VHH binders against a4x776. Designs and how they scored, part 25

Target 1, 306 residues: a4x776
Amino acid sequence: MSTSMSVARSLPGGPVAEQILAEVAQEVTQLRAAGVTPALATVLVGDDDASVGYIRIKQRQAVQLGFASPHVRLPASASQADLQAVVTQLSADTSVHGVLVQHPVPPHLDFDRAMQALDPEKDVDGMHPVNLGRLALGLPGPTPCTPAGIEALLAYHEVPVAGREVVVLGRGATLGRPLAMVLAQKRPTANAAVTVVHTGVPDWPRYTRRAEIVVAAAGVPGLVRPEHLRPGAVVVNGGVRYAGRRLLPDVDESCATVAGAMTPRVGGVGPTTVAMLFRNAVRAARRTRSSRTPVRLPDSGAPAGR
Below, E stands for the ipSAE of ESMFold2; O stands for the ipSAE of OpenDDE; V2 stands for 0.75 times the mean of E and O plus 0.25 times the DockQ between their complexes.

## First folded at step 10 (VHH; framework vhh_7pa5_2)

Design x05 (at its last look DockQ between E and O 0.55; V2 from the best seeds 0.00; counts 0 for: pae E 2.3 > 2, grease 24.6 > 24.2)
Fold by OpenDDE, look of step 10:
Order: sequence, then C-alpha cells, then structure tokens
Structure x05 (fold): chain B 306 residues (1-306), chain A 127 residues (1-127)
Amino acid sequence: as target 1 above (306 residues)
Amino acid sequence: QVQLVESGGGMVQPGGSLRLSCAASGFTFSSYAMSWVRRAPGKGPEWVSTISSSGGYTSYADSVKGRFTISRDNAKNTLYLQMNSLKPEDTALYYCAKDRYSYEVTWYGSTYKFDYWGQGTQVTVSS
C-alpha cells in the first residue's frame, strides 16, 4: 500500500495580489475621474542595488496602476536632517497622498526617527508608530502591509482563521507583533486565538505542534521543520532572508509533507505585501479627497522629469 | 511672493561661455532645491539641471553634462549656471525654477516638479 504522502495544498500569493491590485486600479480610475491623481512618493537613501531594484518595481507598478510616482533619491552621505526634511516636505505636499521610505537606510541614519516626521495619514507601509497604535486600539488607519497581506492570503484561499489557534513565530516590529494584532481583530477573516512565540520561549515547538495555523515570522532560514507542526496545519512563511537573489524561507520545504496547506517558497506572502502597499496608497488618496476641496493644482506646464 | 529673476543671458559664439544668475526672494532659498529649465524655439520645456538645497548634490541632463555647472550661494539667495562649450542647440530661453523639495524629485508620469518659475533669460548661440 504505497502511502501516497499527501502534499500540502499550495497557498500562492500571486492571485491574491492580482485581485487586490485590480481593485486598486479601479479605485485609482475613479479618483482620476473625480480630478484626483493619486500619488505615491518613494524615498531612497543610498545606492543599495537591492533597494534600487525594489523601488523600480514599485514605481513601475505604481505607474501601471495609474499613480503618480514621485521619487526622491538621497545620497548615502545624507544627514538625518536631510532625510527628515524630505519626509516633512512630502508630508506637507497636498499632491502627494502616500509616502514610502525604503528600508534599510544607511547605518548612520535613524529610520524610526525619520518615520516620525511622516504624516501618519500618508504612511502606506503602515509602520508609523501612530498607525501601529491605531491597530492596537482597533482604530481605522493604514495597516502594516505584510500582516494585511497574510490575512488577505488566508481569506482568499478560504483558510478558516476565526476561532482558530494561530501561532506566530517571531516578534519583530514589522511582522510578528503587528500580525498578532491583525489576526486578533474582530473580523471574519481574523478573530483568531493568537500565540506569539520567540527566542525567549525555549520550547516553542510545543506551541507550534498544537497550532492549526503557523505563521513563521522569525527571519531564520529553515527554522520551521516538519517535527514542529501539527499534521494538517496551515503554514505561512512570512519571514524571509536573502542570500544574494536567493530567497531563504523560515519554513523548510519538507514541511509540505506534514502541513495541510503551505505558502510556496517563492510567490507566497511577498506579492501580497506589495499589493497591500498600493491598497494603503489609494485609501490614503481617498481620505484626502473627502477632507479637502479639490485644490486645482495650477497646470505649471512643467516639463516631464526625465 | 516668490520671485525668481534670471540674468546673464546673451549672444555668444559656438564654443563660448555664459554664466546665468537667478536672484530668488519670497521664500527660504536654502530649504529648497533649485533647477534650470530651458525652452528652445518650437520645442517644449527641457530640464537642464538641479541642485539640492545645501548644494551637495547636483544633476544634469545628458545634453549638458560635462559642459554646464549648476551652483548656488545660499547667503545671497542666488542660483548660478555656468555654461561652457556652448552649442547652437543650447539656444533657448533659460528659466530658473524652484523645486518643491530640498532634493531633486523625479516624477514618473507627472509634471509637478516645480512650483515657481522665473521670466527667463535668453541665450543665443550663433556664429
């Protein structure tokens, strides 16, 4: 009797992102018809090749969706004051609706401090302290992109989350902590029993072996193995590291032999994160429209920046 | 009220040099990047050069790179453009423009880079 080792159902993020981006595109079209051109500004400090690449992808996507995409590139030698000045100016610019400061910044700069200079209403990454506070309080605002993407991914694939035992492996500020808050919200696609495990929990596998859903958010390649999972568990790989261009997931591929469903190594949570960025951006633009009489920006006849 | 007043234009032979100046008033000059834009007869506006608020960063159009130098004196609220090795193709009305930010912003799919423009100074390169 060949025990056909049941391979975990794949949970790709691509289709999820596509759906979300289609919705965003429609909203952008509507805003444009109403005389508002949504603008997503990006700020890059330095010349990190990976960061440049990511920004280019985001800019291309922004244009495809119908966003204006202003970009500020600061030299690697820029001061904290320089970065903060740009962020402050972007915040004050009524033609800019969303602002993304690309992480990481050079080591001599304080990213968190720079983010504090950003208008929380224009925080498309959802990482501004005010917006994290809003999340914690269950108030409306930009949601962190990766956590929002994971919720959307699970919902899209009809994975039940409400009332389920979810273990988040990792307590990082960008993923683990905000994800725990997101999945604990009183929504049909959330409302989970969430446990956060981390390096301070010596026997963290005790928790993951009981979990119906495990989200790896530690940023440790190969951390999650089959022996750490309940048979049939849903496994989401949120934590990723890169060795050059190679993505190194927290979840070992062999987990597919035990898991009931699992995100693929490539094309899992990543695409959904990007989609959520643009969702936050278009929502920011909508909020601005509701509060401000359309200031007709004078057609300055300025040449298109090459 | 923001005012930008260009000067230094004129007629010069090919290979010659000119230095343009722009006197700025009505805003905190040292807080904003400044740019030069030119418009040739029958053509649309062309970006020439930008300098950051502090002067630490400069950028140039490919057409003028190596020939033109943008600079500023924040104490004098003045922007400069040193133009060397001038060509007939450089013939244009040159405008001083105030950027919206302290650093150059590239707008993909939008033309909202500048918020104020001068009246321009004519540069004619002719034999």
Scores: ipSAE 0.342, ipTM 0.693, lowest interface PAE 1.1, mean pLDDT 90
Fold by ESMFold2, look of step 10:
Structure x05 (fold): chain B 306 residues (1-306), chain A 127 residues (1-127)
Amino acid sequence: as target 1 above (306 residues)
Amino acid sequence: QVQLVESGGGMVQPGGSLRLSCAASGFTFSSYAMSWVRRAPGKGPEWVSTISSSGGYTSYADSVKGRFTISRDNAKNTLYLQMNSLKPEDTALYYCAKDRYSYEVTWYGSTYKFDYWGQGTQVTVSS
């Protein structure tokens, strides 16, 4: 019912994603010129229309960037063994550099168990336990896509992060936890004082009201309101939910009247997440320096037909 | 050494039927998807059908849907293609192909990829 007043500087993710994807495309061109065809494999279990649509968008983007894009579609009835076999086979295939298993999987399947069979070097989501461990230790490895996207978004828009007080509201394994680790890393685009709070902290607003940067990562629509922010704070909508086609961000739009800068309701963090997927994929291909492809026809000794 | 040996081809009239077989050896047959691919005179390879490693998933090219049936017997390491309502355009050399995966893989932005192929069996549908 209440309209939101937007006075905060907008922090759109589209331009950020465009810059990252242009760099990825350049890297793919260099790899192909050196004889390496980057390949991002996708795995879909079942035929849910939304999941099929997401996969097709990723496939089109991969091909446009110059990736080969092998795709495996398993029936909804596939067993755990079927899924793990496909993941293992893709891990072993030296011509495949990144693997993405589209979630959610059907309820009878254990996604996390299946992903344990994946070579951590091919984990383009950056969510394999080995890669989360690498993140925690500051070791090289693919970074979880949304956290990496948020860092890049803040950097692109020249939001100072180093030495700043950042509050992450939410403690999920996919966003809140890894984001805290990302923003604490020793580098100019991170190096923050990071506090993680959540709805289980009775007075979590006392933390967000002190923060120079608030990242909402709870997945609770409208959770962050103007009274929860210090004037001039930078606010990032990391957590979203949908009601039909409408995006329901954690941050109430009225926060724009108090915040100094804020990601838009649409076109904020989302585009950066997709861009980081491809950044992880091209980096995986660079680490190999070569690729192998399966033989499609036997050597018959015959020349091509007329 | 992977070996795939096709058989069952021959001459047949339009509307007739043939059953192709492919004997597989040198690999764990039940771990991999298998396909039939055909090559008509003067044309490149055309994918016909794929069956998953367990046999639980099958797919067909539009040109053969409803006429051809792929099947496998994992105990006998044998792949089959039942071909009904044959047409002159089905005339081709038919190959049995091994995938590197347990399920059909579609490659976008690259050529279609199989590990190994047999020598082929000729199917000729003469009007």
Scores: ipSAE 0.430, ipTM 0.748, lowest interface PAE 2.3, mean pLDDT 88
ESMFold2 (binder alone), look of step 10: mean pLDDT 81; pTM 0.822

Design x06 (at its last look DockQ between E and O 0.01; V2 from the best seeds 0.00; counts 0 for: pae E 12.1 > 2, grease 28.6 > 24.2, placed apart)
Fold by ESMFold2, look of step 10:
Structure x06 (fold): chain B 306 residues (1-306), chain A 127 residues (1-127)
Amino acid sequence: as target 1 above (306 residues)
Amino acid sequence: QVQLVESGGGMVQPGGSLRLSCAASGFTFSSYAMSWVRRAPGKGPEWVSTISSSGGYTSYADSVKGRFTISRDNAKNTLYLQMNSLKPEDTALYYCAKDRYSYEVTWGYGTYKFDYWGQGTQVTVSS
């Protein structure tokens, strides 16, 4: 007897990233024509090969887009005060529009405390508490890169989100929590019914099995399996880990036999995260440029007749 | 200060069993997923297994599925790895590992993303 097996539609992030970076490049061109050279400063603590590699890739991309890319390197032995001083100096430097501190930092340093010293207007990661507060309140500000990338990925691939049941599996500060806030925002690419679950919920599969969209953001390799999905669900690998050079996504690849659409193991969300970094950076440079002259509000003590 | 101390390694014949332990301190152990990672002689690190913060979910590398069992005792701040049906290719230095968050954003290159691990415990399987 013959059998037919469908495989999930692929949701690659590369084309999404290309579209975002093309827009960034145009914005950089406009800023440079107006006399503003956008500058993304990078800070690396220590000499870990992976972290050095990440910085080099970001620096190359920054230069290709037309950014100035100043770089600060601190020794692995740097104190918390040393890191705080660099971040404070870059925050005050008017020639620098965005600042990226490469994560992770050495274990004796507190990354979150360093990020609090950063001017929230230069926060290209979108992780400064002020910018997370802006997100929560629906105010303008940089959005955390991976959550923004996921929204853009779903929009690009024409995955309906508005009014849909979305389950976010994971509650971390860098992805699960901000993603829930992003997808609940009132706009056509979001406006979802969002449920956040995590591995501390004993029957979390009850929630994922009813979801139209599942975003795995738990950081537990292979956590999501076919039996955890309703047939035809859209599945996003938001959380990945590496063992050496091997990607270990939260979503087991066998889920492709049940899902209707799924991000690929390689080239899924990751490229969009990088693109959103540069989008935040160019927008930071635009915010520091002289804005349009605002319309002056008339004196409130005089009645307006029409 | 995060501290992870592995123990329970040793010399075992093929087909034998060992149980590894990892004593954790300096953080709220029950709030974090924990992993085992191993490094064989002359090889890079290999992820072995992960367990969720509550212990309700586990995952394993294909090379160890069905033979190894990860567990935790949150009351004792201890992570375990029960290793059965050991093979010579399981010979390695075994580390327990904690990440800073339940998830870290990665940017395309790297080693594994665990920021803290112990000194490791040696497991040697020989006939």
Scores: ipSAE 0.000, ipTM 0.301, lowest interface PAE 12.1, mean pLDDT 82
Fold by OpenDDE, look of step 10:
Structure x06 (fold): chain B 306 residues (1-306), chain A 127 residues (1-127)
Amino acid sequence: as target 1 above (306 residues)
Amino acid sequence: QVQLVESGGGMVQPGGSLRLSCAASGFTFSSYAMSWVRRAPGKGPEWVSTISSSGGYTSYADSVKGRFTISRDNAKNTLYLQMNSLKPEDTALYYCAKDRYSYEVTWGYGTYKFDYWGQGTQVTVSS
């Protein structure tokens, strides 16, 4: 009797992202019809190839969705004051609704400090301290993109989350911590019993072996193995590293032999993160419309900067 | 009110040089990047060059790179464009423009990066 090793159901993020982006596109169309052109500004410090690539992808997507996409590039030698000045100016610009400061910044710069200069209402990453505070308090605001994407991914694939035991591996500020807060919210797609484990927890596998849902958020390639999982568990790979262009997931692929469902190595949480960025952006634009009379951007007749 | 007043234009032979100036007023000049834009007869506006608020960073269109030099004097609220090795193709009305931010911004999807521009100064390169 060949025990047909039941392969975990795949949980791709692509379809989730497509759905969200379609919704965003509709909202952008509506705003434009109302005389508001949503604008997502991006800030890049330096010339890191990977960062440049990411920005280009985001800009292309922005254009496809109907966003204006202003981009500010600072040299690698820019000072903290230079970065903060740009962020402050973008915050003050009424034609800009969302602002993305591309991470990482050069080592001599303080990213967190720069983010503090950003209007929280324009924080499309959801990483501004004010917005994280809002999240913690259950108040409305931009939600961190990756955590929001994971919630949406689970919901899209009809994975029950409410009342389920969820273990988050990792306590990073960008994923683990905010994800724990997101999944603990009183919503049908959240409302989970969440445990956060990290490097300070001896025998963290004790927790993951009991978990109905495991979200890897540690940024340690191959950290999660089959022996760490409950048979039939849902496994989400949120933590990723890159070796060049190769994505290195926290979750070993062999986990598919034990898991009931699992995000693919490529095309899992990543696409949903990007979609959530644009969701935050269009929502920011909507909030601005409700508070301000449509400011007609003066058609200055100036050439579009190539 | 923001004012930008260009000067220094004129007629010059191919291979000649001109220096344009732009006097700025009505805003904190040292806080914003500044740019030159030109419009040739029958053509749309063309970006020429941008300089950051501090003057530490400059960018140029490929068509003028190596020939033109943008500079500024923040104490005098003045923007400059040194134009060397002028060509007939450089014939245009040259505008001084205020950028929206302290560094160069590029705009996607038809959005423009300048808040204000001057009336322009005519540069004619002809034999």
Scores: ipSAE 0.629, ipTM 0.834, lowest interface PAE 0.7, mean pLDDT 91
ESMFold2 (binder alone), look of step 10: mean pLDDT 81; pTM 0.813

## First folded at step 11 (VHH; framework vhh_7pa5_2)

Design y01 (at its last look DockQ between E and O 0.19; V2 from the best seeds 0.00; counts 0 for: unsure alone 64.5 < 65, placed apart)
Fold by ESMFold2, look of step 11:
Structure y01 (fold): chain B 306 residues (1-306), chain A 128 residues (1-128)
Amino acid sequence: as target 1 above (306 residues)
Amino acid sequence: QVQLVESGGGMVQPGGSLRLSCAASGFTFSSYAMSWVRRAPGKGPEWVSTISSSGGYTSYADSVKGRFTISRDNAKNTLYLQMNSLKPEDTALYYCAKGYEYTWTYGSETKTRTFDYWGQGTQVTVSS
């Protein structure tokens, strides 16, 4: 039905995520058999219901994969010094292998400053400046999750990337910029001729119309339209926004009539981002091969009287 | 800048009592759990007791249960430790510590962990 000959081949991320998470689960099993329990710590400042819900989802996934899921909760009034002290303690804790600070933080806090205090080896988001420098230099290190997910998605679906013309539309720090660096790496799943354009380039469509692969990473709903694509191009919806529960991708759905392959509006890149988070976390645990009692003075929350 | 100033220590006979105080400044005291930690001669730090931000929940190390009572006055930004039936093994330098909530495993009970903010402490010496 939705796969008529005039409709682009779908590139779902769900199967990609399932394959990566299965590999992660296998690695966790091996680490636990060797006496190492991988631990992904999350930090939440405040107590809004949505953030609590997201943390619970991540915690359940972590437990299902066999990770310990330490969770720190700071009051909404927490100072920048408090947040940075927690990040520093988790960085020093040899039993914790990855750390994730739940975004957004309250407006009086500087999220980026807090993340710069994190040990780069525990940076499961792959966004610490040291790890972005490693990426730029082609050195080993955790890779930003969504860019890594897109590379894996293209590889899984056997989309040729090496030697191909790839246009990244958007230059944000979390997707467009690191993706350009990822796809330019010298390896079979990357090695592309990468061009970064953005809405500040008056005739950005001249670049996307030549591209064999277009990754939309601008966060501007409906920006990419059929006239912006070469017939048969591969189109990846990297940038999305929500209007309530409605997902608003950068790529207009009508592009499916021109593209040869396209990620679906729902279940595209998103699932791969989650998978890569846990992949970064298990790799961090493999590097240390240790899960130890916390080195700081722990307290007990067990009440003597209710 | 977080500041914690302990007081109320001293020398006391076994079976005696002392009340420690901790004056807190540089943070919103009422938003944080607080703990007492002690360091005996030649020993590493040992957790003694914790109180929730509201004061509604308390917990104690087994070695002090039934003898020590932690409390707080959020209007005065002050933490207290009432120490009764003191023993020679309670001899230590006592510190108050700012805490935060954590769980180690999803679904497990909430615990408190201390920040690395320490004052000079207040000495408690129990001897005959």
Scores: ipSAE 0.535, ipTM 0.800, lowest interface PAE 1.1, mean pLDDT 88
Fold by OpenDDE, look of step 11:
Structure y01 (fold): chain B 306 residues (1-306), chain A 128 residues (1-128)
Amino acid sequence: as target 1 above (306 residues)
Amino acid sequence: QVQLVESGGGMVQPGGSLRLSCAASGFTFSSYAMSWVRRAPGKGPEWVSTISSSGGYTSYADSVKGRFTISRDNAKNTLYLQMNSLKPEDTALYYCAKGYEYTWTYGSETKTRTFDYWGQGTQVTVSS
């Protein structure tokens, strides 16, 4: 009896991102027709090659979607006051609807402090404390991009989440914690029984072996192995580290022999995170339309006057 | 309402000096970076200098580096530009502007701006 080693169904993020970005593009077109030009501002501190590359990709994508793309580049030697001043300026600019500060910032700068200077309504990353509070309370607002992407990914691939036992492995502020809140929400694509395990739980495999869905969010390469999974479980790799250009997933590839479905090593949650950024941006622009006069592009040549 | 009022411009000979001032009102001056921009006849706006909100960081265009000094007095809500060793090519209308300069890309168009608020400018003329 040839035990046909059932390979897990792949859950790619690319198609999910494509769908979301198409929706965003349509919304941008509608806003423009209504006299609102959505603008996503980006802030880069320093000249880190990777960061420069990422910001360029985001800027190109913004332009492709029909966004205006303001960009501020600060030198690596910029002070905390410099960064905060830029964030404050962009927050006050009525022509800017979303603001992204590229992470990481130079070590001498406090990213979290800078983010606190940002208008929560312009927080496209969804990581502002006010927006995390909104999430916790089930109030509307920008959702953290990676958690939102994971929910969307599961929904797109028709993975049932509601009423399912979901284990989130990791409790980071950027993924594990907000993801637990997202998946616990009373929505058809959420409403799960969520358990968060972490380094304080010695026998965390006890929980993951019971889980119908496991989301790795620890940032520990190879942490999740086949022996930690329920046969047929859905496995989402949210935690990623890099060794140079090589992506190191939390989920070992061998998990595909036990899992029923699994995100690929490359092209899983990552693409969806980027898509969610732009979704947050266009939604921010839409909210502004309801409260303010149409936003026009600034004049480049003359003093803008009063 | 945000107001920026420049002063201190005039006519000087090459090699001379001027000190520009900008009086700011209608916003928390100490919370924002400030910049000087100039516009020469027939040319587009040119960034000259920026100073951080606290004054701890300054930057200059290469054309004015070593000759111009930007400073601020947050207690007086005033921005300054000390201009030394002036050259004929420094002849321009000088504007005080709120914030950092940044690029604005829309489609195929890229623009450069500071924040929305600029003064009316003060004329600097360098001639023999």
Scores: ipSAE 0.180, ipTM 0.659, lowest interface PAE 1.5, mean pLDDT 89
ESMFold2 (binder alone), look of step 11: mean pLDDT 78; pTM 0.777

Design y02 (at its last fold request DockQ between E and O 0.74; V2 from the best seeds 0.00; counts 0 for: pae E 2.7 > 2)
Fold by OpenDDE, fold request of step 16:
Structure y02 (fold): chain B 306 residues (1-306), chain A 126 residues (1-126)
Amino acid sequence: as target 1 above (306 residues)
Amino acid sequence: QVQLVESGGGMVQPGGSLRLSCAASGFTFSSYAMSWVRRAPGKGPEWVSTISSSGGYTSYADSVKGRFTISRDNAKNTLYLQMNSLKPEDTALYYCAKGYEYTWTGSTKTRTFDYWGQGTQVTVSS
């Protein structure tokens, strides 16, 4: 009796990203027709080859989607004041709708401090403290890209999330924490029972073994193993590290023998993150259009004194 | 409202020197980088030089490097351009510009600055 080891269904992010980007392109076209050219500004500090390459890819993608792509490059020797000045300048420019500061910045610079100078309305990463506050309050605004991508990925693949037990492994500011907030939202593609586990939880596998959905967000290669999963669970690898060019996932590949569905090692959440960046950008441009419509204050008809 | 007023332009002989000034108002001058841009007859705008908000960093176009010096006095809200060893090719309308230059892709704009002055004419002729 050959026990056909049931391999987990793959949850690739590529098709998800393609769908989102197509939607973005349509929205950009509509805005252009309405006289608004969405513009996504990029800021690069230094000459790091990898960073330069990433910016070029993003700029090309922006143009392909129909965005204008203004770019500012600062030298590696730029001061904190210089970086903040650029961010402030781009925030004040009414022709710019979104701003991306490429991470990382040189070690002598404070990225978070620079981001505080950014207009929250132009935050395409969705990581500005004001936007995280909006997320926490259930208010509209830019959503963190990776968490939004994970929600979209699950939805695209028709993974039920609402009412399901989801465990987020990790409490990082960029993924674990905001993801927990996203998946707890009152939406059909969210509305989950979310538990966050982390290094302070001695027996975190107790929680993951109960979970219908496990999202790894720890940034620890090979942390999640088959013995940590409920058979048939959906497993999303959100946390990644690199050893050179090799992607090191939090989720061990052997988890596919136990999981019902799992993101691939390459081409999982990553593509969706990028797509969400552009979604945030086009939505930012749309918001600027609506604010320019003069709210005709109703003429307070002064009652004719009789 | 942002105002940039250039001065110091004129006619000089080749090899001569000129110092341009730009008086800035309507914004926190010390919080922004400042730039000089020039437009020669029949040509598009050309970036000349940029100075950081603090003045700690300066950059120059290759065409003016070693000859021009950008500086600023934040207490006076004034930007300067010292131009030495002037050449006929330096003949242009020189603009003071607020901020760093944006390089645009995917638009009809190729380069832009936040605000420009009215310019001051520099003519280098024998």
Scores: ipSAE 0.477, ipTM 0.787, lowest interface PAE 0.7, mean pLDDT 91
Fold by ESMFold2, look of step 11:
Structure y02 (fold): chain B 306 residues (1-306), chain A 126 residues (1-126)
Amino acid sequence: as target 1 above (306 residues)
Amino acid sequence: QVQLVESGGGMVQPGGSLRLSCAASGFTFSSYAMSWVRRAPGKGPEWVSTISSSGGYTSYADSVKGRFTISRDNAKNTLYLQMNSLKPEDTALYYCAKGYEYTWTGSTKTRTFDYWGQGTQVTVSS
């Protein structure tokens, strides 16, 4: 009798992101034809070259999709009050629909405190406490980008999730925790039995070995190995770490010999996270259209000085 | 509700000085950044300067750096613009505005500010 070796079906995120971004672009076109220019504001504190570069990439992508991209840059010496004043202004500005503050900020600033001043309706990351509360309660609101991306990736590749045992390995606020809430929702692309484990559970492999779907969300390179999976499991690389430009995923590539399907090391979940950012942004712009009639404000009615 | 009243404009010779004032009401002045914007004859609005809510950070358009100084007195709800070494190119109607100026891309919108006063005329000519 012989054993067979198989290579897991690949679950690339690129095609998923392309589909999502095409839908975003269509929605932006529709809004612009109706006289609404969606606007994603970006805020940068300081002039660190890497952060400037990240902001420029996001601004370019926003403009390519048809968004306006208003930008505010503060010096590295800006006070907490200065940062909060910018966020408050952008929150109140009806011509701005989404706001992104580039992280990290200088060490003397409290990023989380500044973000709590943001209008939850403009929170394109989906991480404002109000929006996490909405997620927990099943209320409408922007969803955290990586968890939403993972659900979309599984749906796109026709991976059955409803009624299945999903193990999330990792308990972080940005991925593991919100993903558990997303995949437990009552809908065909979710409705899972979700278990969250982490390295503090001595025999966490006991849980992953019985799971139909394993999402690695720990940020520990190579943590998930073939012996931790049941044959045929679906494996999603949610957590990564970089050594320079090299991506170091939580899931060891040899898991492909046991898994039935697996996200690739490069081009897996990451592209879907970016796509979901813009989906949250266009939905924010659509929400303002659907909930309001146009209000005419004096734009050029400032009188001459007489 | 928001009201901004500019004053201090006038006619001056090239090289002269003026100090503009803006009296603010209808909002908590000390909680907001404030800006000066000017509109030259036949031209669109041009951002001049911004000062943060506490006064700790200031910024200026390249055309006025080193000649203009923005300041504020939060106890009096008043914004100021000290203009030195005035040039004919500085001739404009000067407005104060509430908030920071954005840099807009991907839009035909070039004006950030919604709350302008009546303006005060500055004319620099022989």
Scores: ipSAE 0.486, ipTM 0.775, lowest interface PAE 1.4, mean pLDDT 87
ESMFold2 (binder alone), look of step 11: mean pLDDT 79; pTM 0.782
OpenDDE, look of step 11: ipSAE 0.472; ipTM 0.728
ESMFold2, look of step 13: ipSAE 0.456; ipTM 0.755
ESMFold2 (binder alone), look of step 13: mean pLDDT 79; pTM 0.784
OpenDDE, look of step 13: ipSAE 0.445; ipTM 0.728
ESMFold2, fold request of step 16: ipSAE 0.291, 0.210, 0.246; ipTM 0.640, 0.633, 0.615
ESMFold2 (binder alone), fold request of step 16: mean pLDDT 78, 79, 78; pTM 0.777, 0.781, 0.775
OpenDDE, fold request of step 16: ipSAE 0.436, 0.467; ipTM 0.739, 0.785

